# Ledger of designs, part 17: VHH binders against Proteasome assembly chaperone 3 (psmG3)

Target 1, 145 residues: Proteasome assembly chaperone 3 (psmG3), of Dictyostelium discoideum (Social amoeba) (q55g88)
Amino acid sequence: MNSLLIDSSNPSYDAMNNDNLKNSIEKNHPVKSKVLSKKINNVDTDIAISSFADAIFITISQNQKFNTWIRASKSDGILLDEPSYQIDTLLGNNQDVLFSIYARQLIENIGETSNKSLMLSISITDKSKDTFKQILSTIFENKVW
Short names: E, the ipSAE of ESMFold2; O, the ipSAE of OpenDDE; V2, 0.75 times the mean of E and O plus 0.25 times the DockQ between their complexes.

## First folded at step 12 (VHH; framework vhh_gefurulimab)

Design k3 (from z2 with N33H; at its last look DockQ between E and O 0.59; V2 from the best seeds 0.67)
Fold by OpenDDE, look of step 12:
Structure k3 (fold): chain B 145 residues (1-145), chain A 122 residues (1-122)
Amino acid sequence: as target 1 above (145 residues)
Amino acid sequence: EVQLVESGGGLVKPGGSLRLSCAASGFTFSNYHMAWFRQAPGKEREFVSYIYTGGSKTYADSVKGRFTISRDNAKNSLYLQMNSLRAEDTAVYYCATGWTYDYTEPDEYDYWGQGTLVTVSS
């Protein structure tokens, strides 16, 4: 009764598939972008949205600055087949939870259809709920992903 | 016009199961996160579960391990699978959507369904 020792050693299959998906550089030149200027609650608000091969880049500015930078990414859930999202403040005010909320709203939607990460620059002066709603609505109406 | 219509409520015994549905229309369903709330008689409306567009899910502590939220974007539908139901789960269950700071706060949601009654009784 010859015990077929299934040689479990072939590690090579899993590594190749992940690299090929990453290197599909969507040769989409030029980068698809939308630039919007809208008055939201009497505050001039500039929004730019760009779709790169590896990331969606979004800028939200009410003072023509980019103070806080946030990176968000989707991780293929190891647990329960549910996606996991990571949100990291890279620069700026990491104490303002509001900006992380913006990032979470955006990356979840991006993650629905793509594995692209989010790079968010946000600088807002009006932190009202209504402004939040209008900004997100505007972005989602002008998706590039 | 945005419409949310809940269904699937009814009478069930303790330990039983129900599946609620919420049919959404009048907006791009896939762009919005969705939530379930419930309101028991004489009590305030309370958060039950939230599902992001990307599939992340959150639950109130009282329903964790028993309830499962899910969505089908192709059907513009939100679901709540309720298992191991308890008497304290008796409530009108509401589907809700909107842009929220705190998804546990009812006042932050923009649109609500009319609700469906779930009664858990022996």
Scores: ipSAE 0.814, ipTM 0.913, lowest interface PAE 0.6, mean pLDDT 91
Fold by ESMFold2, look of step 12:
Formats: sequence, structure tokens, C-alpha cells
Structure k3 (fold): chain B 145 residues (1-145), chain A 122 residues (1-122)
Amino acid sequence: as target 1 above (145 residues)
Amino acid sequence: EVQLVESGGGLVKPGGSLRLSCAASGFTFSNYHMAWFRQAPGKEREFVSYIYTGGSKTYADSVKGRFTISRDNAKNSLYLQMNSLRAEDTAVYYCATGWTYDYTEPDEYDYWGQGTLVTVSS
């Protein structure tokens, strides 16, 4: 898919050499992106995943009204012999533990092979455990890091 | 097909040690957080330990300080080092994976190994 035009509903762009364009964008502006639209448990779900030089940006949206923004990174826990991660809600509802669970699972994987931070924009209307599993499975099947 | 195969169980005296292994295949191991559970005869399966892909670890209170979970993503393997074993550690030990909301809840895990028996007896 053409990452310069984030519109996956246009089938004509699926016939273009999307791999060549995507590789060119990554080569020139080190950004690798995927955009997905699908129904998960009959709820329209939009996911966007982008890799930048110092951060991974992920958007998960089932509700177009408002998204919560969360930043996660390896912390300055130099005094400990174990990995440590900081998760901060920057905007939106900061009391929903579910969104922190999404962020924790993602940053632990990102941090396994890199020092990149995570910027997560998330809005979930179906908070069932099955939807949680399908959203994470979808993101990990489409990793760009 | 996803497979998880435990090994390393056996008979051991109280105070002894064992190291369990779980060999994983059929999925991208480095994408999945992993857990150990155990089930004693006539009891429900209970949480033992959990490890994220990035190396963060958690333990049930009953095993803290005695058990150590670890993983080797290059070998698709999960481990449990069990020290200072007690009679109450006697159980079938299972490795498990899946996307979990509550990692201590066995019903949230999608894939399980067949189990390896650990018997702690004099």
C-alpha cells in the first residue's frame, strides 16, 4: 500500500508497485508505515503503525471521537539490574488500565531490539479480552520494527 | 501449528533444584510473552511466573526468591530454574502463551504444553 496516501479503501493503489514506493520512502525519509482497516468482533477498527528513527508510532481506533495518547520508553532505572519501562498518559483518559496494558506489551517488544520509544494513540470501544487479543495479534503480524 | 514442549521434570529431594525447559515452534517466539503454570493433583492450574519478550519478569508469591524464569529468543526456548524445592512444589508444570489481559489467569492463554512432572519427595 502507498504510505504517502493513507487511504487503503482505494483498490487501484493495491495494483501499484507499493513495495518499491514504500522502500523508497524508507530510504529517503526513514519512515516505514502500515495502515489497516478491518472489523474485529464486528467493530470497525483502524490501526496505523509507523517506524521513525527514534520512535514507533501506533494508532488504534474503534471510536473516532477521542484518542488517548500514551508514551512508553525504557526508563532511567540505572540503579537496578533489570529492565524498567516508563508509561505516561500525555492526553486523554489516564485511568484506563487497559491502555497501559497495550502499551506495556508493545514497548517490551520494541525495547527488546532497540532503544526506540513508543507513542500510542488509542481509542477502544470493545474492551473484551478477545478484541484485545485480535488487536495485538494484528499489530504483531504487521510489525515495522 | 503451534507447539510447546516441556522437559526437565523429575524426582528430587526437598531443598534440591531442577531446571525446566519449554521448546516452542510454529509461531514467532520473540513476539509472544510466556508463562509457567503448575497443577497439583486435585487442584486448579495456578500461575507460577511470566516473562515479557523484553525480559521483564513476574512471579507468584509462593515461588519468589526460589524460582527464576528466563528465555532465549534465538533458541525459541523458555526456562524455569527451580531452587530450594519443597514438597508443595510437586505438580505438573506447563508453559503457556497467548495475548493476555491478566497474565495470572490460565483461561486467558491460548496455547499450552503437555506438561512435565516435578515430584519433590524424600
Scores: ipSAE 0.577, ipTM 0.824, lowest interface PAE 1.6, mean pLDDT 84
ESMFold2 (binder alone), look of step 12: mean pLDDT 90; pTM 0.919

Design k4 (from z2 with T53S; at its last look DockQ between E and O 0.68; V2 from the best seeds 0.72)
Fold by ESMFold2, look of step 12:
Structure k4 (fold): chain B 145 residues (1-145), chain A 122 residues (1-122)
Amino acid sequence: as target 1 above (145 residues)
Amino acid sequence: EVQLVESGGGLVKPGGSLRLSCAASGFTFSNYNMAWFRQAPGKEREFVSYIYSGGSKTYADSVKGRFTISRDNAKNSLYLQMNSLRAEDTAVYYCATGWTYDYTEPDEYDYWGQGTLVTVSS
């Protein structure tokens, strides 16, 4: 199912279809997605970012043999004025704290304006601090949320 | 051009309070985590507090319970409420930002303000 956005300069068309268009937009949450390839510190890096009704999917891949899958979400904390986030490694090596740090940066921002969860598929060869900074900068420059 | 501008420093008696502000411009403030550091005369810059873009907060042990970090993403502003001030809190206070692995290490931050002086003295 495709979303339909309309910008019409015809006043009679707008008047006749405005309520139907609003209802259609509200019932069909559009998928926004971006696919990016770039070299980061001379390592080929593929990033895909997709927004769905209840989740943001992000893939980050430098080697593509095996990906770690992480889910993150804003959780119901005891104190409603204190945000709480849950991060779980669903598949892959959970000893690499770096991937959880990536997920934490992303879910904190996603959760600032929404209740969407994050599904992160990540495979990083270059684990340097500079690559970490550049990957996050690239994702945030291309947000779909 | 990224700019961070601190304000609100001044002279305060022990036990008093101050509220520091950091005005941010030249970047998408709501994407970035923010920190306060301080530097006493003759000392290295030290971590005070950190806040994620989503509002999660941490504090150095020496200021826990006395200082409160906050942010207003709509106003591109970072704050530090400083209560129960002590002579040892005397320092230049800096706000900072950047993507960091270890948010307590000052060398990981990409952008810094010029600082605001807080003096706690009788």
Scores: ipSAE 0.595, ipTM 0.825, lowest interface PAE 1.6, mean pLDDT 85
Fold by OpenDDE, look of step 12:
Structure k4 (fold): chain B 145 residues (1-145), chain A 122 residues (1-122)
Amino acid sequence: as target 1 above (145 residues)
Amino acid sequence: EVQLVESGGGLVKPGGSLRLSCAASGFTFSNYNMAWFRQAPGKEREFVSYIYSGGSKTYADSVKGRFTISRDNAKNSLYLQMNSLRAEDTAVYYCATGWTYDYTEPDEYDYWGQGTLVTVSS
């Protein structure tokens, strides 16, 4: 009674496919970009949105600075077929939860239709909820993804 | 004009199930996060569930494991599947939308439906 030890070591095909999608060089030049300047609650606000092959790059500035840099990405949810999102502060003040909230709103929307990550630079002086809504509205009205 | 119209409410026995729907119009539905709230008679409006535009979901502890929020962007529709209903689930259920700091706070939402009544009774 020869117990055929089925060698279950077949490396899961799933890991290789994710790396190939990240390296797809967009053939279309130039990079699609929108640059906006708007007065929001009497504060001059500069917003730039660019679509790269692997990431959406967004800058939000009310003082012509970058200040905080955040990376956000979508991962295929291991649990219950729901998407999972990772948000990481790379530079700047990681204690302000507000910036992570901005990043979460943006990466969720990006993730709906794209596997691109988000690179966010944010420097705001007005941290009001109204400003938050107006900034997001402006970005989503001008999204490049 | 932004409109949110809830439907699917009704009378159900304890342990029963209902599916609520919210039809959205007047805005780009896929750009917005959506939420369900409920208000029982004589009580404050309370958070039930939230779904991001990207599909991430959050639930109140009181409904976790029993309720499922979902959306269909092609139909501009939000849903709430309610299973294992309890008497304490009796409320008017509201659909809401907006970008929020705290999605559990009703005051942060910009638009609301008129609500649909769910009654759980023996």
Scores: ipSAE 0.873, ipTM 0.942, lowest interface PAE 0.5, mean pLDDT 92
ESMFold2 (binder alone), look of step 12: mean pLDDT 91; pTM 0.926

Design k5 (from z2 with K57R; at its last look DockQ between E and O 0.61; V2 from the best seeds 0.73)
Fold by OpenDDE, look of step 12:
Formats: C-alpha cells, sequence, structure tokens
Structure k5 (fold): chain B 145 residues (1-145), chain A 122 residues (1-122)
C-alpha cells in the first residue's frame, strides 16, 4: 500500500499574481484628474480627484488646507459575498468620525468597480449634513474611476 | 425625478418567506447607498437594513440572520429577502436612499418609496 507522499512544495500561486498586478504601471500619462471649486452653503470648497494606478486620490478642502489624511482599501472579506473595507486615519484628527464616514462612502464606490485604494485628504469647516451631501454629490458626479 | 417603487409585499404565515423589491429611477443607482425601513401600525419607522455602493451590508438586530439585503445595479433594483418571518415583522416596508451620517436615522434619507405592506399572520 504505497503511501503517495503528496509533495506539499507547490509554491502558492497567490504570491505571483499579486506582484504582477502591482507592476502593471497603467501607462496612462497624464494621470486623469478633476479639480473643482464650488461654493457649498456659502463656504468655498475645493475638491480634487485623481486616478492613479493603485489608488484614487481625493482632496476636500474648505480652508485651503489638508489637515486629516485617511487611507481606505478594499479587502477580500472572509465572507465570499461581502467585501470588507479598511479605513485608517494616517494623520490629523482621528477623533472626528465624520471623516471616516466620508472615506467609507468613497471607498465603497471605488471598490465597486476597481481594486484601487483611496487616499483622502480632508479639511472642512462646515460639518453639516447638508454640506456632507453636497460634497459627496459633487465628487460622485465627477468620478474618475 | 427620483422614484423608488417597492413591491413584493403580501400576506405570509409565521416562518414563511418573502422577497421585496425596490425599483429605482431618476438617479445613478450605483452611486447611492440604499436602505430598507419598516413601519408597523402605531409605531415609528425603524431601520431594517442598509447596503453600500460597494456591497457592504448592515442589519438591525431584530432581523439579523433572517433578512438579506442585496442590490443589482444593472437592474437599478434593491432587494430584501425575508426568511423566518414573525408576527412582529408585520409592517409597511420602505425603500430609501441618500448619503447619511447615521444610516439608521430616517431623517437623513433624501428619497423614499411609497412602501409595500407585509403582513405576517397565522
Amino acid sequence: as target 1 above (145 residues)
Amino acid sequence: EVQLVESGGGLVKPGGSLRLSCAASGFTFSNYNMAWFRQAPGKEREFVSYIYTGGSRTYADSVKGRFTISRDNAKNSLYLQMNSLRAEDTAVYYCATGWTYDYTEPDEYDYWGQGTLVTVSS
């Protein structure tokens, strides 16, 4: 009864596929970008959206600053049917849940069509719900992904 | 004009199943998060389930494990699969959309359907 030693040395196919996807430098020069300035609830609001090979970069500013930086990414969830998203505040005020809400809205939509991560810079003075809706509406109307 | 039209409601016995649908029009469906709410007679409207544009889902504790929210962007449609229905699930079910701080708060939603009645009775 010859015990077939299943040679477990099959190199995990998973490692090679991730590196090839990373190196596909989308030869798309220049980077697709939209820059918008809009008065939202009487506050000048600057929005920039850029599509890089590995990430969408979004800036939202109402004071010409970028105070809080957030990274968000889609992860292959354990559950086959539901994506998982990670949101991390990298710099700035991590106590303001509002900024994470912005990031969540954006990365979910990005993740629907791409595996690109989100890099978000946000600095807003008007934290009203109406401003939130108008900003998101503006961004989603001007998607680069 | 934004329209949300619910369907699939009806009479069902306890332990039964229903599938609700919400047909959306007048906006880019794939850009918006969607929600189900319900309102029982004499009660306030309550959160049932929420689905993000990327497919993440949330549920009220009362329906977890029994209800499943899903969306089909190609069909501009939102669904709610309801299993193991209980008498307390009797309500008018509403489809809603909008960007929200708190997706459990009805007042944060911008658009609503007219609702579809679900009656769970022996």
Scores: ipSAE 0.878, ipTM 0.945, lowest interface PAE 0.5, mean pLDDT 92
Fold by ESMFold2, look of step 12:
Structure k5 (fold): chain B 145 residues (1-145), chain A 122 residues (1-122)
Amino acid sequence: as target 1 above (145 residues)
Amino acid sequence: EVQLVESGGGLVKPGGSLRLSCAASGFTFSNYNMAWFRQAPGKEREFVSYIYTGGSRTYADSVKGRFTISRDNAKNSLYLQMNSLRAEDTAVYYCATGWTYDYTEPDEYDYWGQGTLVTVSS
């Protein structure tokens, strides 16, 4: 905004430009997000949770190598009174069922109150049951949906 | 502070029905998946049924088609409708919750009710 000044430094223009920024009300829907860094079972764990208009993005990282990317969504089922969910590994090892279990837990809760999909980026070195419990507990205590 | 309280157990004849309830308090019920387990005399606790927060359900093979699990997140309540009861269904029934990797494994559940006795006898 200040970078558009022509050779003349006009204090009135700068004041009006700053007032316009402060008078700007966020017109787009806000992205609700939380970023967390915790040590879980002595492993540094980074979690990011973001809500967009049509999707929830969740990143879980205990290292900085390649992440597995999983998409999950609610789908229409033949059974009228029971929901159905689809979980697809988009990138990474599709034979690691642990990450699909994370995704199932998350999309079931997201889908209880919305039609948003889940995009899960996950890279975990500690695959113990206790770390699984602590990661999910942390996400649900900080959910943005 | 977390409490799970079962009710609705009793004595019924074979072929009869009972509806069990589990009242939950002290936690955000709508964030947690729920399960029913049972323990017959002299046996270990065994998985009966599981329900996700989104309503997806699973059942042990021995109860499929006869038992129906349900939940009401607004009332913080879990239910088990038991139809076509048999003598082998005689057990103490427990509700349970926790984050589970394998929902059929009782050791993964962090909170348990006190149980309600179901007796199926002629």
Scores: ipSAE 0.657, ipTM 0.850, lowest interface PAE 1.3, mean pLDDT 84
ESMFold2 (binder alone), look of step 12: mean pLDDT 91; pTM 0.932

## First folded at step 13 (VHH; framework vhh_gefurulimab)

Design m1 (from k2 with Y101F; at its last look DockQ between E and O 0.62; V2 from the best seeds 0.76)
Fold by OpenDDE, look of step 13:
Structure m1 (fold): chain B 145 residues (1-145), chain A 122 residues (1-122)
Amino acid sequence: as target 1 above (145 residues)
Amino acid sequence: EVQLVESGGGLVKPGGSLRLSCAASGFTFSNYDMAWFRQAPGKEREFVSYIYTGGSKTYADSVKGRFTISRDNAKNSLYLQMNSLRAEDTAVYYCATGWTFDYTEPDEYDYWGQGTLVTVSS
């Protein structure tokens, strides 16, 4: 009765050095992207920003999830030289006005210089105003548009 | 250092017009929303108008149709065109900046100017 000693050699999960996440590979890829990880009010916050031909894609996550998806766009209606914006929740909690506020701020800024739409994924655990301001600051400091 | 400096205040007759300016410095102006508030003597500071970075605008009901907010990012300047002025428009007008959940709430703004006095009197 030969007891096959299954050598459970636990593959050493090489701790991928967190240092590589800071190197925004500004590779001349067709899509300009920035990935950021920042502690905001003691909450780890991941932000990714990408510029596609037709849209800016932004992800904001404080729990490594996507959760709510929002589309925002500048309307073509040149009524009285005032821009108009449409914000639509595609997935997630439609009742959380906070995420619409995020989307509105972002698409307004994008729309100032670009006709690209916004695709936003947002999953936030800290819903404070301060966190909101810090997140927007971080994004606007790292514009890809 | 962030600075907001209002100008353009003065004495005007009822029905007259005035244009206020706010010169901004010390921050990336184009990244921030801007607002006008006013404070009449003996009253609380009240919301007048708000403008997003993209140019969308909102107004208090009391000034809607009479006042126009605008911004020039190249000049780091905010403006308030005030037409059909009334005695009740008499106040110190303040420029403010910040991203807000509720743009009508003064406490949500990060920086304020010193204000400029507008007096509407016959």
Scores: ipSAE 0.893, ipTM 0.949, lowest interface PAE 0.5, mean pLDDT 91
Fold by ESMFold2, look of step 13:
Structure m1 (fold): chain B 145 residues (1-145), chain A 122 residues (1-122)
Amino acid sequence: as target 1 above (145 residues)
Amino acid sequence: EVQLVESGGGLVKPGGSLRLSCAASGFTFSNYDMAWFRQAPGKEREFVSYIYTGGSKTYADSVKGRFTISRDNAKNSLYLQMNSLRAEDTAVYYCATGWTFDYTEPDEYDYWGQGTLVTVSS
């Protein structure tokens, strides 16, 4: 008769172990993130960029009190040899076309190499063209897609 | 240094075709929108076509159905296929780059090529 020294020591892995869950998520669906703070035309500007399996989340904030939320994505079923993108304001005032212009530039760049959607949270105090160009340059130099 | 160099212009008869090229260097081409403009003698620079980084395209009404804009990010090149050319298409053609609020407005673009002459005549 042989007494197995390890029968009573057989590891029972706790399904509630969050470290293993986090490792499994990262292994199969990595999350890439960048967080940036800089002064653009003397306005404090916070940018966060995160990549998920089906979406890119981008936050651009100059005032921190009110954000407009926009979703953008590629259209399905393109029969012509031309890509198509749709942009929807989900929350906030959609009368400010500038935020849709930001979203358009972002989803076109994302859609060049992927089919991921964009979720954009945006609040801009300085609505100048120069700030627009500097914000886009900053994001594209720090892509996570 | 950002450079945009157009080529492919020349003399062509009405109804003919030309393909313009714009070679780009000194920036990350795939992150920037590109446009074609043209300028006939004595006239203001006029919007022709625009292409986003993701490939969406827009054309001036006067060239729709005759001109096709395209880009090749691997070659850092922008193209304009010009078919069914008319005498009114005679102009110097310029490529330009930038992110814009109004893509039809020349003053919003940061960099321009030197241009290539297209002459359409019998």
Scores: ipSAE 0.723, ipTM 0.884, lowest interface PAE 0.9, mean pLDDT 85
ESMFold2 (binder alone), look of step 13: mean pLDDT 91; pTM 0.927

Design m2 (from k2 with Y52W; at its last look DockQ between E and O 0.59; V2 from the best seeds 0.00; counts 0 for: pae O 3.5 > 2)
Fold by OpenDDE, look of step 13:
Structure m2 (fold): chain B 145 residues (1-145), chain A 122 residues (1-122)
Amino acid sequence: as target 1 above (145 residues)
Amino acid sequence: EVQLVESGGGLVKPGGSLRLSCAASGFTFSNYDMAWFRQAPGKEREFVSYIWTGGSKTYADSVKGRFTISRDNAKNSLYLQMNSLRAEDTAVYYCATGWTYDYTEPDEYDYWGQGTLVTVSS
């Protein structure tokens, strides 16, 4: 009855020298951000713009709330040498076409010089065309991309 | 002050080509969408073409396949290449800028050029 002593040789976890991981930390420059508060058509409007490595994050608020969240991206498919964009409402009111219009304008501008996607939070009380134009103008004058 | 100045208009024969230019100043050109409109004698101003800041383009059905809108942000310039011109393309062509809910609606644009006349005649 030969008792096969299973030599449980503990695999020596070779401590992979973590030194190589430290050198690849590219000095991540701080995320470029701008925060603006403006009165637009007598409505206090807060706008924040941040540039991340993979996306531009923009918040538009006229009531100090987050309401609708939209993701927009440039599609890789070039149809007729024209860029295509995808706009998706992730949270909130997806029935308000106005928010999609905001997202489209923003991602179009971003897409001219960058492949970054857009993450947009928008909560507005004034849905006038004039407010729309002023908000976008403000954002584009303060773009971080 | 925002200025849009159209040029390149003239007399051309049917089937001919013409390139219009719009020189923009007084604003950050690259941040704004641009459009071409036209107005024929005795008719209302009508949408011709629109280009987004990101380069997406749209055309009126009447000019689709014949006209090409483009922009050069480095030159603050908008262009309209017009090929296969027809008599019905005769109009004053206007450059316009602004963000719109409906880019086909002239009333939504904030700034306009003075226009350039295109005459297509045999």
Scores: ipSAE 0.042, ipTM 0.403, lowest interface PAE 3.5, mean pLDDT 86
Fold by ESMFold2, look of step 13:
Structure m2 (fold): chain B 145 residues (1-145), chain A 122 residues (1-122)
Amino acid sequence: as target 1 above (145 residues)
Amino acid sequence: EVQLVESGGGLVKPGGSLRLSCAASGFTFSNYDMAWFRQAPGKEREFVSYIWTGGSKTYADSVKGRFTISRDNAKNSLYLQMNSLRAEDTAVYYCATGWTYDYTEPDEYDYWGQGTLVTVSS
């Protein structure tokens, strides 16, 4: 599977389309959203967190290109004694264990209080443990679930 | 201000049971995974069990089927039910927390308790 590219070099066009989509989503399916831009270990990092009726969308980007798309969900087994989580790479490189670790941490927390799925778009250039912890801290300080 | 305080350790005969507790404070407990480690005299800390915030669990092979990890996010508490105890389970047991790449590696955990001693002896 090929990585999806986000062309941030055309912000006027992307901002116009994004604003229209955002307005439509809020009107028909109210959402809570947070958008953050900060430096983490001197790397520009963009994070977007959106809560929809049945899903949480999270975007984490440090190079603004070559995002990997991961879907995660809690099992719908009413008869299960223990939670079960499924994590699938939909697009992009599925060999990088780090991205699955991000997804696992997020879906476990989302699934604590809900049955919402996770859609994660992730592109990380700094794969250090410290950046991992700072990104998760930022997301959890800004939870919308 | 992060504190992890273990309790429930003691002396127990082989084949017996013991329940450990870890009281957590100074952080948002429900956002963090939790783990139990143990350290026998003169040995390195050894992974025992890990529990994600959503309740998924994993265990070291040596304790699987005998130990049960659990958490109560409303009470900021972590538990370890230890059944069918053996002499080799004698150790100081520690709770730990952090976001980790490899949950079995003790150097990845950010905070540790002071430990509670479990002694399994005839």
Scores: ipSAE 0.644, ipTM 0.859, lowest interface PAE 1.3, mean pLDDT 85
ESMFold2 (binder alone), look of step 13: mean pLDDT 91; pTM 0.928

Design m3 (from k2 with G98S; at its last look DockQ between E and O 0.51; V2 from the best seeds 0.00; counts 0 for: pae O 9.3 > 2)
Fold by ESMFold2, look of step 13:
Structure m3 (fold): chain B 145 residues (1-145), chain A 122 residues (1-122)
Amino acid sequence: as target 1 above (145 residues)
Amino acid sequence: EVQLVESGGGLVKPGGSLRLSCAASGFTFSNYDMAWFRQAPGKEREFVSYIYTGGSKTYADSVKGRFTISRDNAKNSLYLQMNSLRAEDTAVYYCATSWTYDYTEPDEYDYWGQGTLVTVSS
């Protein structure tokens, strides 16, 4: 009895992208999802978290005009007991190391208990370390994996 | 309240081994990366090792191959196995927790233990 974990904190959290995701979920199979809007350091921040059969999909947006898409997954290591993770920017600016750092933190947490991959859609205008910590804290308090 | 408590320090001869422990409480341990730092008398705190939630590890060059970081999420515990100890390893060792851009920088860590003293001497 998995519940659909959708939580809204303000109207901006119901953006058009969230409607498209909900329609996709209804067509295929129910999945665990959470949708959040909040101000982080005075910047409106939208976060969507969804668990699919083989992947966790996470959207983080402070600007809805352009998102970078990153795939991350656990890969085979050559050392016993040494996990290895791959992070690939699929679309968008691959020169911004910060977005890869977000992806690394997320896939490490996901990979602790599963072999699911991460699909991350991210657009951040406030690149401060405090915003980074608050976004990660918000996601981990609302895990669906 | 976040608490980090180190133990396992002591006096050891060069070439010997010690195992440090850090007991964590007051937060969801499995969601946080963990690190070891050390501070020798009269010197600044320096990076020793880092472990991600998913088990990926990194080490300072001076300890690579001799020290092994590990974690046990079921016991909320972080460990540092220190082998082939040298006089230069003498320091107070601290555990710390964070999510950081630069895991080698002490200023990025919000929570620290009290430290445990390791002395390597003949």
Scores: ipSAE 0.544, ipTM 0.814, lowest interface PAE 1.8, mean pLDDT 84
Fold by OpenDDE, look of step 13:
Structure m3 (fold): chain B 145 residues (1-145), chain A 122 residues (1-122)
Amino acid sequence: as target 1 above (145 residues)
Amino acid sequence: EVQLVESGGGLVKPGGSLRLSCAASGFTFSNYDMAWFRQAPGKEREFVSYIYTGGSKTYADSVKGRFTISRDNAKNSLYLQMNSLRAEDTAVYYCATSWTYDYTEPDEYDYWGQGTLVTVSS
C-alpha cells in the first residue's frame, strides 16, 4: 500500500501563476459607472450601471434592497444569423417572469454593440408596464456600453 | 408625441417582392423593440414579425423564410422585406412598438401606425 506522498512543496507552481497574472493586468481604465436615483411613477428608483471587461452590471432597486439576481448572455449559436440569448436566475424569485423580461430587454440592447454578458440585480415594487418602460428607457439613456 | 408612419405598400403579383418602411419619431427609437402586424379584410390583426433592440428577430410561421424584419437606428426606421408574396399576404400592415413579453398579442402594444395596404393579386 505505497502511499504516494504527493510532495506538495514544489514552490515552482505558485511563482509562475503570479507572474502571468501580473502581466495580463492590462491597464484597464477605471470601470465606467453611472448611478441614478429617479422618481418613477412616484416610486423612488435607484439604478446603477457599470461596465466591466467581461460583463455589464446593473442594479435596479425600488426598496433599497437586492432581491433577484439574473445573469444573461449572448449565445454564440446563431440560428439563421440571428443572435440568441440565455437568461438564468441565480438568486431570488425565479417565478417572477417580469424580472426575466427586464434581463431579456437589457441583454438584447447590450448585444447590439457588445458581447458582454449582463449581471442584473433587481428589486422592484411597482410592476406596472409604464414603470417597466421608464426604467429601461432610463437605463438605455445612460448606458455605459 | 410618439408617431409611427408606415409606407411602401402597394399592388404586387404573386411571387413578387415588396419592402415596407416605418418611420418612427417622438421616442428614442434604439431603446425600443419594434413589430409588424397585419390585418386582412374580415380577419383579426395578426402578428407578423418582431425585432428586439439587440437585433434578435421573431417571425410568424406563415411568413418565415419569406419576410425579413430589420431596423436602422440611425434613421429611426423599421423595415419589412417581403419576398415570395402570396395572395394570403394581402392585408394592411402596421408598425408597432412596446415593451412586451408576449409580443404576439396586439393588445400589448401601446403605439401603432396608421398602416399601409399590401395587395397581392394576379
Scores: ipSAE 0.007, ipTM 0.297, lowest interface PAE 9.3, mean pLDDT 84
ESMFold2 (binder alone), look of step 13: mean pLDDT 87; pTM 0.890

